# VHH binders against Uncharacterized protein AF_1994, part 25

Target 1, 207 residues: Uncharacterized protein AF_1994, of Archaeoglobus fulgidus (o28285)
Amino acid sequence: SVTVGHTTVYYTNVPDAKAEVLAGYLQEEFGFTSDTDILLSMSGNEYEVRIPSSYSSPSEVEESFKVYFALLASRVSEEVFFGSPVKLVLVTHQNDELFAVKNQYSFEKAGRVFVYFKGVDREQAFNLANYLESLVGENYDWDVIFEQSEGVYHVVPFVGINDASELTPEMENSYQSMATELEDVLGGDVVVHLVNFEGYEVAAFEG
Below, E stands for the ipSAE of ESMFold2; O stands for the ipSAE of OpenDDE; V2 stands for 0.75 times the mean of E and O plus 0.25 times the DockQ between their complexes.

## First folded at step 15 (VHH; framework vhh_8fcz_2)

Design i3 (from j2 with W32Y; at its last look DockQ between E and O 0.75; V2 from the best seeds 0.77)
Fold by ESMFold2, look of step 15:
Structure i3 (fold): chain B 207 residues (1-207), chain A 118 residues (1-118)
Amino acid sequence: as target 1 above (207 residues)
Amino acid sequence: QVQLVESGGGLVQPGGSLRLSCAASGRQFYYYHMNWVRQPPGKGLEWVSGISSSGGSTTYADSVEGRFTIIRDNDKKMVYLQMTSLKTEDTAVYYCARTWGSKTYDYEGQGTQVTVSS
């Protein structure tokens, strides 16, 4: 096993160095203050990471935490396992499965703007990340999903409002301008979908 | 990782008001339900109030409902507790905490002292 801070990774068929990187990554990500045992294995070319929690049942896991967990799976895949398939499993302290996700996106960033992408090339994801960083600065935490389907770019920023009733005219103007500008930046049709932190769409803006 | 810093406590008379603040850091803040918990003198922790990640759902302990309001500002990474009609039994150290399991709350700060006395 390998320990960094309060995070201990027990692993099978995985190099020591990768287990240590995972331990450090999860210690930094979750900030565990109590000793926490992570199980890491590789099966069928997929890494499985089992993370214990104090949830007692699947229904008690908040929707926003599930959104976060899904994004984390993509970051772990990219940052720890160099893009390899990852299954991230939330478990009870008795190792009973509560929730599981597989990485769905590749990952790119500019400053603290994180772009989770699929169906687009990395250069476009990088251009999006740089554009968004130019709007909010280097120290703004912003998670954005970026994908293309049926000839349209879908840019999905997570935003701090709950529903459409919280939209101000200023926000509408800003996001409409963003949607229009992104058509030039990305070279195609764009829809910007605002989603709240539970993953529900609250507004959309066509470029 | 998320860090939480509480402030705004003080000495107040019964019937008075205070507003507690919690400053957060880290992107993980956005995805956690946030809570206020308190520790009265010589007693264990008790849950006070909670708010969902996007602010659409708020919950309160029976003892504070109607008197306290939890507020969240995600753009500024802030959580507040607006306290009114304060009672002596509200005297406690108040902590800002993320939900970290079933009725399980994780707090990192030193808390902020609220003292209600005449």
Scores: ipSAE 0.786, ipTM 0.902, lowest interface PAE 0.7, mean pLDDT 92
Fold by OpenDDE, fold request of step 16:
Structure i3 (fold): chain B 207 residues (1-207), chain A 118 residues (1-118)
Amino acid sequence: as target 1 above (207 residues)
Amino acid sequence: QVQLVESGGGLVQPGGSLRLSCAASGRQFYYYHMNWVRQPPGKGLEWVSGISSSGGSTTYADSVEGRFTIIRDNDKKMVYLQMTSLKTEDTAVYYCARTWGSKTYDYEGQGTQVTVSS
């Protein structure tokens, strides 16, 4: 086992260095204030990370947390395991499974903008991240999914609105402009999809 | 790591109003349901109010329903508690907290003191 802060990683068939990096990463991510045991194992080419929580049943896990956890899986894959497949498993303190997710995206970041991308190259993800970084406020963090389908770039920023009626004309203009500008940045057709933190689309803007 | 810092407490007379603020750090905040809890003098921690990640749903304890309003500003990573028609029984240290299902509270702040007295 290896311990960083309050995070102890118990591991089998995994290099010590990976366990240590994971311990530090999760300590920083979750900010555990009490001793927390993480279980790290490897099945085939996939790393499994079991993370305990205070949830008592799967039904208690909010959709927004599931979204977060899914994004985390991609980040862990990229930043801890160098892009290797990762399965994060949320468990009770008794190690009962609550929720599991595999990394679905590659990960690129620019400052506070995190881009989770699939079906596009890292260069495009980087370009998107940099563009968004130029727009994001100094104290704002932004998670964005970035995909391409049938020649169209889909940019999916997570936003704190639940209904299109919450969009002001200013907001609409901003996101419309974003879609248009991104067509120049990415060199193709772009659709911006506003998604709330629960993972539901609330609006879309075509470039 | 999400840090939570409460403010806005004070001394008010019964029937008065206060607005509490909770400043959060970390991108994880966006995905957390947030809550206000309070600890009255000589009593245990009790849940006051909760708000969903996107602010689309709010819940309140029976004791504060109709008097308190929880508000979330994700752009600023803030959670607020607007308190009206305050009662002496509302006197407590108030904390902003992330909850994990069945009333397991994760709060790291020092809280903010609310005192309702004539």
Scores: ipSAE 0.859, ipTM 0.934, lowest interface PAE 0.4, mean pLDDT 94
ESMFold2 (binder alone), look of step 15: mean pLDDT 80; pTM 0.816
OpenDDE, look of step 15: ipSAE 0.826; ipTM 0.928
ESMFold2, fold request of step 16: ipSAE 0.666, 0.642, 0.662; ipTM 0.862, 0.847, 0.857
ESMFold2 (binder alone), fold request of step 16: mean pLDDT 80, 80, 80; pTM 0.816, 0.811, 0.815
OpenDDE, fold request of step 16: ipSAE 0.831, 0.826; ipTM 0.919, 0.925
ESMFold2, look of step 16: ipSAE 0.744; ipTM 0.888
ESMFold2 (binder alone), look of step 16: mean pLDDT 80; pTM 0.811
OpenDDE, look of step 16: ipSAE 0.658; ipTM 0.861
ESMFold2, look of step 18: ipSAE 0.736; ipTM 0.883
ESMFold2 (binder alone), look of step 18: mean pLDDT 80; pTM 0.816
OpenDDE, look of step 18: ipSAE 0.823; ipTM 0.925

Design i4 (from j2 with N35S; at its last look DockQ between E and O 0.73; V2 from the best seeds 0.73)
Fold by ESMFold2, look of step 15:
Structure i4 (fold): chain B 207 residues (1-207), chain A 118 residues (1-118)
Amino acid sequence: as target 1 above (207 residues)
Amino acid sequence: QVQLVESGGGLVQPGGSLRLSCAASGRQFYYWHMSWVRQPPGKGLEWVSGISSSGGSTTYADSVEGRFTIIRDNDKKMVYLQMTSLKTEDTAVYYCARTWGSKTYDYEGQGTQVTVSS
């Protein structure tokens, strides 16, 4: 096993170096202050990472955490396992499965703007990340999904409003301007979908 | 590493007010349900209040309901506990914590001391 801070990774059929990178990544990501045991294995070409939690049942796992966990799976795949398939499994301290996801996106970033992308080129994802960073600055944490469907670019920023009633005219104007500008940045038709942190769409803006 | 830093504690007389603050440092905060937990002198941990990631759902222990208000500012990554009508039994170290379910939690800060005494 390997330990970084309070995170210990117990692993089978995985190189020591990758287990150590995973330990450091999860220590930084979760900020564990109590000793925490991660189980890492590989079967075929898929890594399985079992992450213990203090949830006691599947019904306790909030929708916002499930959204976060799904995004994390893509980051772990890209940053720890260089794009390899990853299954993250949320477990109890008794290793009982609560929730599992597989990575669905590649990942790119500029500053603290994180772009999770599928069906688009990495250079387009990089252009999006840089554009968004230019708007919010290098110290703003922002998760954004970016994909193409039926010839349209879909840009899906996570936002702090919970439903459409919280949307101000100023926010509408700003996101409409963003949608229009992104058509030039990305070179095609764009829809910007605002989603809350539970994964529900609260507004959409066509470029 | 994500960090939770509590502040705003102090010495106050019964009937007084304090506002506790909790600053978070990572994007994980946007997705977390958060709690305040306290440890009275010589006693175990006691859950005080919780708030959903959206801020739309708040919960309180019976002993503090009506006197304490939990508030969340996701833009600033802050959680607050507004305490009023303080009693001597509210004396404790208060911790900000990530919530696992309704009253299950982890905490990682050193806490902030609240002392209610004449």
Scores: ipSAE 0.673, ipTM 0.843, lowest interface PAE 1.0, mean pLDDT 90
Fold by OpenDDE, look of step 15:
Parts: structure tokens; sequence; C-alpha cells
Structure i4 (fold): chain B 207 residues (1-207), chain A 118 residues (1-118)
């Protein structure tokens, strides 16, 4: 085992260095203030990370947490395991599985703008991240999914809006302008999809 | 790393009001349901109030229902607890916590002391 802060990683068939990096990463990510045991294993080419929680049943796991956990899987893959497949498993304190997710996206960032992308080049993801950072500043946390389908770039920022009625005219204008400007940045057709933190789309803007 | 910092506690008379604040760090906050919990003197932790990640749903313990209001500002990464009609039995150290489950939680902060006394 290896311990960083309050995070202890118990591991099998994984290099010590990887376990240590994971321990530090999860300590930073979750900010554990009490002893927390993480289980790290490898099956084939996939790393499995079991993270304990206070949930008692799968039905208690909120949709927003599932979204978070999914994004975390992508970050862990890229930043801890250098792009190797990762399965995060949320478990009870008794190590019963509550929720599991595999990494779906590659990960790129500019400042605090995080772009989760697939089907697009890392360079495009980086360009998107930089553009968004230029809009919101270096200290604004923003998660964005970035995909391409049938020649259209889909930019999916997570936002704190749960209904389209919450959009002000100013917000609508801003996101419309974003969609238009992104067409120049990315060199193609763009649709901006506003998604809330539970993963539901609330509005869309075409460039 | 993720931090939760509580503030706003103090000494107040019965029937008084107090507003607690919880400052959160990290983008994780956007996705996490949050709660206030408290630890009365000589007692264990008890759940007080919860709020969904979006702030659209709130819940309260029976003991504080109608008196306390939990509020969330995701732009500022803040959680508040507006307390009114305070009672002596509300005396406790108050913590903000990540919510895992209906009334389960994980907390990190030092808490803020609320003392209700005549």
Amino acid sequence: as target 1 above (207 residues)
Amino acid sequence: QVQLVESGGGLVQPGGSLRLSCAASGRQFYYWHMSWVRQPPGKGLEWVSGISSSGGSTTYADSVEGRFTIIRDNDKKMVYLQMTSLKTEDTAVYYCARTWGSKTYDYEGQGTQVTVSS
C-alpha cells in the first residue's frame, strides 16, 4: 500500500509509482480528511479504481455525481495513467459496487477550463479550451465536452441552468456569439449545447 | 485541493437569527449535493439540511423545518444556512458537508460554533 495524506491505495499488479500518483491525485480531488482506502487493480490493460463512499445503495447515487464520476474517469485516465483505460467504481464502505464508469474522453485543459473530447484532434480541443479561457478568465472552472459528428462540432459546456427559461437575453446573446465565433476558431460548423450538471441539455445554439 | 470553510457562527439569544456560510473550492462542488450538519455538545453529528447540486431541491430535518433555509450559489461556490427563530437546542458546531445519500455526508471543515443562549 501507499499513503498520501489521508488516502491509502491498496494495489495489486500495479507499479508502486502509479499507486502513489493515484493516491495523491485522489487526495487532491476529494480532499479526504479521514483515512480513506482506495483499491487499485489491473485487469488486462484496464486499471480499476474502487473508491469508497457513504452511499448505501445504487439508487442513492445522484445523476450529477454520476456525471462528475464519469468526467473524473477521463481525467484519471489522462493525468494518472497516461491515457490507459480506467474503470472507476464507486463502492460502499463494505466494498459493494454502487456505480461504475469507464473513461470516455481524452482530456485537455487551459487554465481551469477542462475539455473532454473524442472524435476530434487534441489540437482542436486545445484551441477550444484556449478560446473559452479567453472568455471567462483563468480562474473560472468550466467543464466542456467536445465532440464531432457528421462534420459538425458539438461543444457542450456544463452550466448552472436547469431550464431554458432561466436564460436571460444577455446569456442567449453570449452563447449565440460563442457558437458563431467558435466556427472561426474550429474551422467548421458548430453547435453549442448547454447541459446542466445532471447531464440534461437545456438549450442549443447553432453557429 | 477541495476545501470547505464554514463561517458566520456566534452567540445569539433565543428567537434570534444567524446566517452561516460555507465557502467551497474546486469544480467538484458543481456536481455535489451539499448539506449542513451539526454536532451539539456531548452529542453526535446530526443532519440539518440538504440541497441538490443545482439548488432546485432542498430538504430539512424536522427539528429545523420552517426555521432554517439552505441556499446555494454555484457561481460563488457558496452554501448558506439562514437560521431564524433559534432555540437553545440549536447550539452546536455547524459543518457543511458533501452529501452522499439521503442524509449521509462527508465533511472537511473546522465548523463554526453557534451558541444560542439567553
Scores: ipSAE 0.839, ipTM 0.925, lowest interface PAE 0.5, mean pLDDT 94
ESMFold2 (binder alone), look of step 15: mean pLDDT 81; pTM 0.822
ESMFold2, look of step 20: ipSAE 0.667; ipTM 0.843
ESMFold2 (binder alone), look of step 20: mean pLDDT 80; pTM 0.819
OpenDDE, look of step 20: ipSAE 0.803; ipTM 0.909

Design i5 (from j2 with W32F; at its last look DockQ between E and O 0.82; V2 from the best seeds 0.78)
Fold by OpenDDE, look of step 15:
Structure i5 (fold): chain B 207 residues (1-207), chain A 118 residues (1-118)
Amino acid sequence: as target 1 above (207 residues)
Amino acid sequence: QVQLVESGGGLVQPGGSLRLSCAASGRQFYYFHMNWVRQPPGKGLEWVSGISSSGGSTTYADSVEGRFTIIRDNDKKMVYLQMTSLKTEDTAVYYCARTWGSKTYDYEGQGTQVTVSS
């Protein structure tokens, strides 16, 4: 085992260095203040990371947490395991599975903007991240999904609103302008999809 | 680094008002339902109020319903608890806590002391 802060990683068939990096990463990510035991193993070429929680049943796990956990899987893959497949498993204190997710996206970041991308080049993801970084407010963190389908770039920022009625005219203008400007940045048709933290689309803006 | 820092507590008379603040760090904040919990003197931890990740849904303990209001500002990563019509039984250390299981909470802060006394 290896311990960083309050995070202890118990591991099998994984290099010590990987376990240590994971321990530090999860300690930073979750900010554990009490002893927390993480289980790290490999199945084939996939890393499995079991993270304990106080949830008692799968139905208790909030949708927003599932979204977070999914994004985390992509980040862990890229930043801890250098792009190797990762399965994050949320478990009870008795190690019963509550929720599991595999990494779906590649991950790129510019400052406080994190871009989770699929079907697009890393360079485009980086360009998107840089553009969004220039717009993001001070101390604001932004998670954005970035995909391409049928020649259209889909930019999906997570936002803290639940429906379109919460959008002010100023917000609508801003996101419309974003969609238009992104067409120049990315060199193609763009649709901006506002999605809440539970993963539901709130509004869309075409460039 | 994940941090939760509570503030705004103090000494007030019964019927008074206080506004507690919780300053959170980390993007993780956006995805977690947030809560206020309190620990009265000599008692265990008690759930007070909760707010969904987007702020669209709020819940309250029966003991504070109609008197307390939980507010969330995701732009600032802040959670607030507006307390009105305070009672002596509201005296407690108040903590801001992320939802982490059924009525179990993940909190790191030192809490903020609220004392209601005549």
Scores: ipSAE 0.847, ipTM 0.936, lowest interface PAE 0.4, mean pLDDT 94
Fold by ESMFold2, look of step 15:
Structure i5 (fold): chain B 207 residues (1-207), chain A 118 residues (1-118)
Amino acid sequence: as target 1 above (207 residues)
Amino acid sequence: QVQLVESGGGLVQPGGSLRLSCAASGRQFYYFHMNWVRQPPGKGLEWVSGISSSGGSTTYADSVEGRFTIIRDNDKKMVYLQMTSLKTEDTAVYYCARTWGSKTYDYEGQGTQVTVSS
């Protein structure tokens, strides 16, 4: 096994160096202050990472945590395992499965703007990340999903409001302007979908 | 790299008001339900209030319902506890904590002392 801080990774069929990178990545990501045992294995071409929790049943896992876990799976795949398939499994302390997710996106970033993308060019994801960083600065944490569907670019920033009733005219104007500008940045039709941290769409703006 | 820093505590009279602040770091803050928990002098930890990641749902312990309000500002990565009608029984060290399981709260700061006396 390998330990970084409070995170210990027990691993099979995985190189020591990757297990150590995972341990450091999860220690930084979760900030564990109590000793936490992670199980890492590879079967076929898929890495499985089992992360213990104090949840007692699947229904108690918050929707926002599931959104976070899904995004984390894509980051772990890209940053720890160089794009290899990853299954993250949330488990009880007895290693019973509560929730599992596989990486869905590739990942690109500019500063602290993170772009999770599928069906688009990495160069376009890079351009989107840089554009967004230019708006918020290098120290603003921002998760954004980016994909293409039916000839339209869909840009899905996560936002800090719960529903449409919290939208201000200033927010609407800002995101409408962003949608319009992104058509030049991305070179095509754009829809910006604002999504809350539980994964529900709050508003959409056509460029 | 998850850090939670509490502030805003102090000495206040019964019936008074106080607002506690919690500054968080890291992007995972956005996705976690956040809570206030407290430790009265010589006693164990008590859950006080919780708020969902997007702020759409709030919950309160019976002893504080109607007197305390939990507030979340995701853009600033802040959680607040607005306390009114304070009682001597509210004297405690207050901690900001993320939900980390079923009735399980992860607090990492030193807390902020609230003392209610005359």
Scores: ipSAE 0.697, ipTM 0.867, lowest interface PAE 0.9, mean pLDDT 91
ESMFold2 (binder alone), look of step 15: mean pLDDT 80; pTM 0.817

Design i6 (from j2 with G55Y; at its last look DockQ between E and O 0.87; V2 from the best seeds 0.73)
Fold by ESMFold2, look of step 15:
Structure i6 (fold): chain B 207 residues (1-207), chain A 118 residues (1-118)
Amino acid sequence: as target 1 above (207 residues)
Amino acid sequence: QVQLVESGGGLVQPGGSLRLSCAASGRQFYYWHMNWVRQPPGKGLEWVSGISSSYGSTTYADSVEGRFTIIRDNDKKMVYLQMTSLKTEDTAVYYCARTWGSKTYDYEGQGTQVTVSS
């Protein structure tokens, strides 16, 4: 096993160095202050990471945490396992499965703007990340999904409002301007979809 | 590394008011349900109030309902506890914590001391 801070990874069929990187990544990500035992294995070409929690049943796991966990799976795949398939499993202390996700996206970043992308190339994801960082600066945490469907780029920033009634005219103008400018940045039709932290769309702006 | 830092405690007379603050340092904050918990002198942790990541769902312990208000500001990564009509039994160290299971709350900070005394 390998330990970084309060995170200990027990592993099978995985090199020591990868287990150590995972331990450090999860210690930094979760900030565990209590000793936490992670199980890491590989079967075929998929890594499985089992993360214990004090939840007692699947119904206790919050929808926003599930959204976070799904994004984390993509980051772990890219950052720890060089893009390999990853399954993250939230478990009880008895190792009973509560919730599981597989990585859905590739991952790029500029500063602390994180772009999770699918169906677009990495250069476009990098251009999006840089554009957004230029708006908010290097220390702003922002998660954004980026994909293409039927010739349209869909840019999906996570935002801190729950429904359209919370939009101010300033927000509307800012996101409309963003949608318009992104058509030049990305070279095509753009829709910006604002999504709350539970994954529900709040508003959309066509470029 | 993610951190939660509490502030705003102090010495106050019964009937007084205080506003506690909790500053977070990671993107994980946006997705976490957040809570205030407190530890009275010589006692275990007691849950005080919670707020969902979606801004709208607040819950309160019976002992504080109507007197305390939990507030979340995702832009600043802050959680607040506005306390009014304070009583001597509100004396405790207050911690900001994420939900991490059935009645399980993870806190990392030193907490902030609230003392209600004549």
Scores: ipSAE 0.656, ipTM 0.847, lowest interface PAE 1.1, mean pLDDT 91
Fold by OpenDDE, look of step 15:
Structure i6 (fold): chain B 207 residues (1-207), chain A 118 residues (1-118)
Amino acid sequence: as target 1 above (207 residues)
Amino acid sequence: QVQLVESGGGLVQPGGSLRLSCAASGRQFYYWHMNWVRQPPGKGLEWVSGISSSYGSTTYADSVEGRFTIIRDNDKKMVYLQMTSLKTEDTAVYYCARTWGSKTYDYEGQGTQVTVSS
């Protein structure tokens, strides 16, 4: 086992260095203030990370947490395991599975803008991240999913609104302009999809 | 790193009002339900109020329903607890807590003392 802060990683068939990096990463990510045991294992080429929680049943796990957990899986894959497949498993204190997710995206960032991308080049993801950072500054956390389908770039920023009626005219204009500008940045057709933190689309803007 | 820092506690008379603040760090804040919990003197931790990651979804313990209001500001990564009509039984250390289970919460801060006394 390896311990960083309050995070102890118990591991099998995984290099010590990976376990240590994971311990530090999860300590930073979750900010555990009490001793927390993480189980790290490897099956084939996939790393499995079991993270304990005080949830007692799967139905208690909120949708927004599931979204977060899914994004975390992608980040852990890229930042801890250098792009290797990762399965994060949320478990009870008795190690019963509550929720599991595999990494779905590659991960790129500019400042505090995180771009989770699939079906697009890392360079494009980086360009998107840089563009978005230029809009919001260096101190704004922003998660964005970035995909391409049938020649159209889909940019999916997570936003703190739950209904289109919450959009002000200013917000609408801003996101419309974003869609238009991104067509120049990315060199193709763009649709911006506003998604809330539970993963539901609220509005869309075509470039 | 993830931090939760509570503030705003103090001494108030019964019937008074107080506004607690919780300053959060980390992007995790956006996705996590946030809660206030409290620990009265000589008692265990009890849940007070919760707010979802989505604005408008709030819940309250029966003991504080109608008197307390939980608010979050995702832009500022703040959670507030507006307390009105305070009672002596509201005396406790109040903690800001992330959801980590059904009314079982992960709290990190030192808490803020609320004392309601005549």
Scores: ipSAE 0.720, ipTM 0.874, lowest interface PAE 0.5, mean pLDDT 93
ESMFold2 (binder alone), look of step 15: mean pLDDT 80; pTM 0.820

## First folded at step 16 (VHH; framework vhh_8fcz_2)

Design o1 (from i3 with N35S; at its last look DockQ between E and O 0.82; V2 from the best seeds 0.67)
Fold by OpenDDE, look of step 16:
Parts: C-alpha cells; sequence; structure tokens
Structure o1 (fold): chain B 207 residues (1-207), chain A 118 residues (1-118)
C-alpha cells in the first residue's frame, strides 16, 4: 500500500509509482479529511479503481455525480495512467458496488478549463481550452465536452441552468457569440450545446 | 469531501433577517446537491433546506418554508441561505453540507452561529 495524506491505495499487480500517483491525485481531487482506502487493480490492460463513498445504495447516487464520476475516469486515465483504460467503481464502505464507469474521453486543459474530447484532434481541443480560458480566466473550473460529427464541431459546456427559461438575454448573446467565434478558432461549423450538470441539454447555439 | 466554510451568522431580534454564506472548494462542488442543516442548542442536527447541483430545484423543511431561501452561485462556488422572519427557535449553529440520497448529508465546516433573541 501507499499513502498520501488521508488517501491510502491498496494495489495488486500494479507498479508502485502508479499507485502513488493515484493516491496523490485522488487526495487532491476529493480532499479526503479522514482516512480513505482506495483499491487499485489491473485486469488485462484496464486499471480498476474502487473508491469508497457515503452512499448506501445505487439509487442514492445522483445523476450529476455520475456525470462527474465519468469525467473523473477520463482525467484519471490521462493524468495517472497515461491514457490506459480505466474503470472507476464507486463503492460503499463495505465495498459493495454503487456505480461504475469507464473512461470515454481524452482531455486537454488550460488553466482549470477541461476539454474532454473524442473524434477530434488534440491540438483543436487545446485551442478550444485556451479560447475558453481566455473568457473565464485561469482559475475558473469548467468542464466541456468536445466532439465532431458530420463535419460539425460540437462544443458542450456544463452549465448551472436546468431550463432554457433561465437564460438571460445577456447569456444568450454571450453563447451565441461564442459559437460564432469558435468557428474561426476551429475552422469549421460549430454548435454550442449547453448541458446541465446532470447531462441534459438545455439550449443550443449555432455559429 | 468538498471543503466548506460557513459565515454570516450573528445575533438578531425576532422578525429580523440574516444571510448566511457557504464558500465551497473543489471541482466536484458543481456536481453535488447542497443543503443547509442546523444544530439547535442541546439538540441534534436537523435538515433546513436543499438545492440541486444546477440550482434549479430547491426544497425546505416545513419549519422554514416561506421564510428561508436557499441560493446557489456555481460561478463563485457559493451557497447562500437568506433567512427572514426569524424566530427564537431558529437559534442554532448552521452548516452547509453536500447532499446525497433522500436528504442525507455530509458537512465538514465549523458552522456559523445564528442567535435569535429579543
Amino acid sequence: as target 1 above (207 residues)
Amino acid sequence: QVQLVESGGGLVQPGGSLRLSCAASGRQFYYYHMSWVRQPPGKGLEWVSGISSSGGSTTYADSVEGRFTIIRDNDKKMVYLQMTSLKTEDTAVYYCARTWGSKTYDYEGQGTQVTVSS
């Protein structure tokens, strides 16, 4: 086992260095204030990380947390395991499975803006991240999904609105401008999809 | 496991108003529902109000419904509790907490003292 802060990683058939990096990563990510045990194992080419939680049943796990957990899987894959497949498993304190998810995206970051991308070039993802950072600053947390379909770039920022009626005229103008500007940044047609933290689309803006 | 810091408590007269603030840290804040809970003197913790991760849905305990308003600002990673028509029975240490399941919660802040007295 290896311990960083309050995070202890118990691991089997995994290099010590990977376990240590994971321990530090999860300690920073979750900010554990009490001793927390993480289980790390490898099956084939996939790393499995079991993370305990205070949830007592699968039905208690919110959709928004599932979204977060899925994004975390991509981050862990890239930052801890250099792009190797990762399965995150949320478990009870008794190690019963509550929720599991595999990494789906690569990601690039600028500041604290994270662009989770699939089917697009890493360079474009980086350009998107930099553009977004220029809008919100270096210390603004923002998760954005970035994909391409049929020649159209789909930019999907997670936002704190649940309904289109919550959009102010100012917000609408800002996101419309974003869609237009991103067409220049990315060199193609762009649609910006506003998605709430539960993963539901609430509005869309075409460049 | 979100770090939370409460503030805004104080001494007020019955019928008065007070606004509590909760400063959060950590990326996962955006993906948690949040609650305010309170601990009256000599009593256990009681749930006061909840707000969804996006801020679009709010809930209240019967004892505070119509008097308290929970607000969330994800841009600033803040949660607020606007309290009006305060009563002596509202006296308590107030905590903000991440929420899961049916009004289960976890808090780690030191809380902020609210005292309602004539």
Scores: ipSAE 0.532, ipTM 0.816, lowest interface PAE 0.7, mean pLDDT 92
Fold by ESMFold2, look of step 16:
Structure o1 (fold): chain B 207 residues (1-207), chain A 118 residues (1-118)
Amino acid sequence: as target 1 above (207 residues)
Amino acid sequence: QVQLVESGGGLVQPGGSLRLSCAASGRQFYYYHMSWVRQPPGKGLEWVSGISSSGGSTTYADSVEGRFTIIRDNDKKMVYLQMTSLKTEDTAVYYCARTWGSKTYDYEGQGTQVTVSS
């Protein structure tokens, strides 16, 4: 096993160095203050990471945490395992499975703007990340999904409103301007979809 | 674990008002359901109020319903507890906490003292 801070990774069929990187990554990500045991294994070409939690049943796991956990799977794949397939499994402290997800996206970042992308090339994900970071600065945490479908770029920023009734004229103007500007940045048609932290769309803006 | 820092406590007369603040760090805050819990002098923890990650759902203990309002501002990573019509029974250390499915609460801050006294 390997320990960083309060995070201990027990592993099989995985090099010591990767287990150590995972331990450090999860210690920083979660900031565990109590000793926490992570199980890491590899079967075929897929890493499995079992992460304990204080949830007691699958029905207790909120949609927002499932969204977070899915994004984390993509970051772990990219940052720890160099893009290899990853399955994250949320478990009880007794190692009972609660929720599992596989990485769905590649990942780029600029400052603390995180871009999770699929079906677009990395150069465009890089351009999007830098554009967004230039708007909000290096100290703003922002998760954004970026995909292409039927010749249209779909930019999906997570936002701090629950539904469309909270949308102000200032927000509408700002995101409409963003959608228009992104057509120049990305070199094609753009739709910006605002989603809340449970993953539900609250508004959309065509460039 | 998200770092949580409570503030805004103080001495207030019965019937008075006070607003508590909780400053959070880390992007995980956006995805957490949050609560206020309190510990009256010489007593155990009592749950006070909870709020969903996007702020669309709020819950309150019977003893504070109608008097306290929980609010969150995700852009600033803040949670607030607006307290009105304060009673001496509201005297406690108040903690901001991450909620696990409405059954379990994690808190790591020092809390903020609220004292309701004439």
Scores: ipSAE 0.699, ipTM 0.870, lowest interface PAE 0.9, mean pLDDT 91
ESMFold2 (binder alone), look of step 16: mean pLDDT 81; pTM 0.823

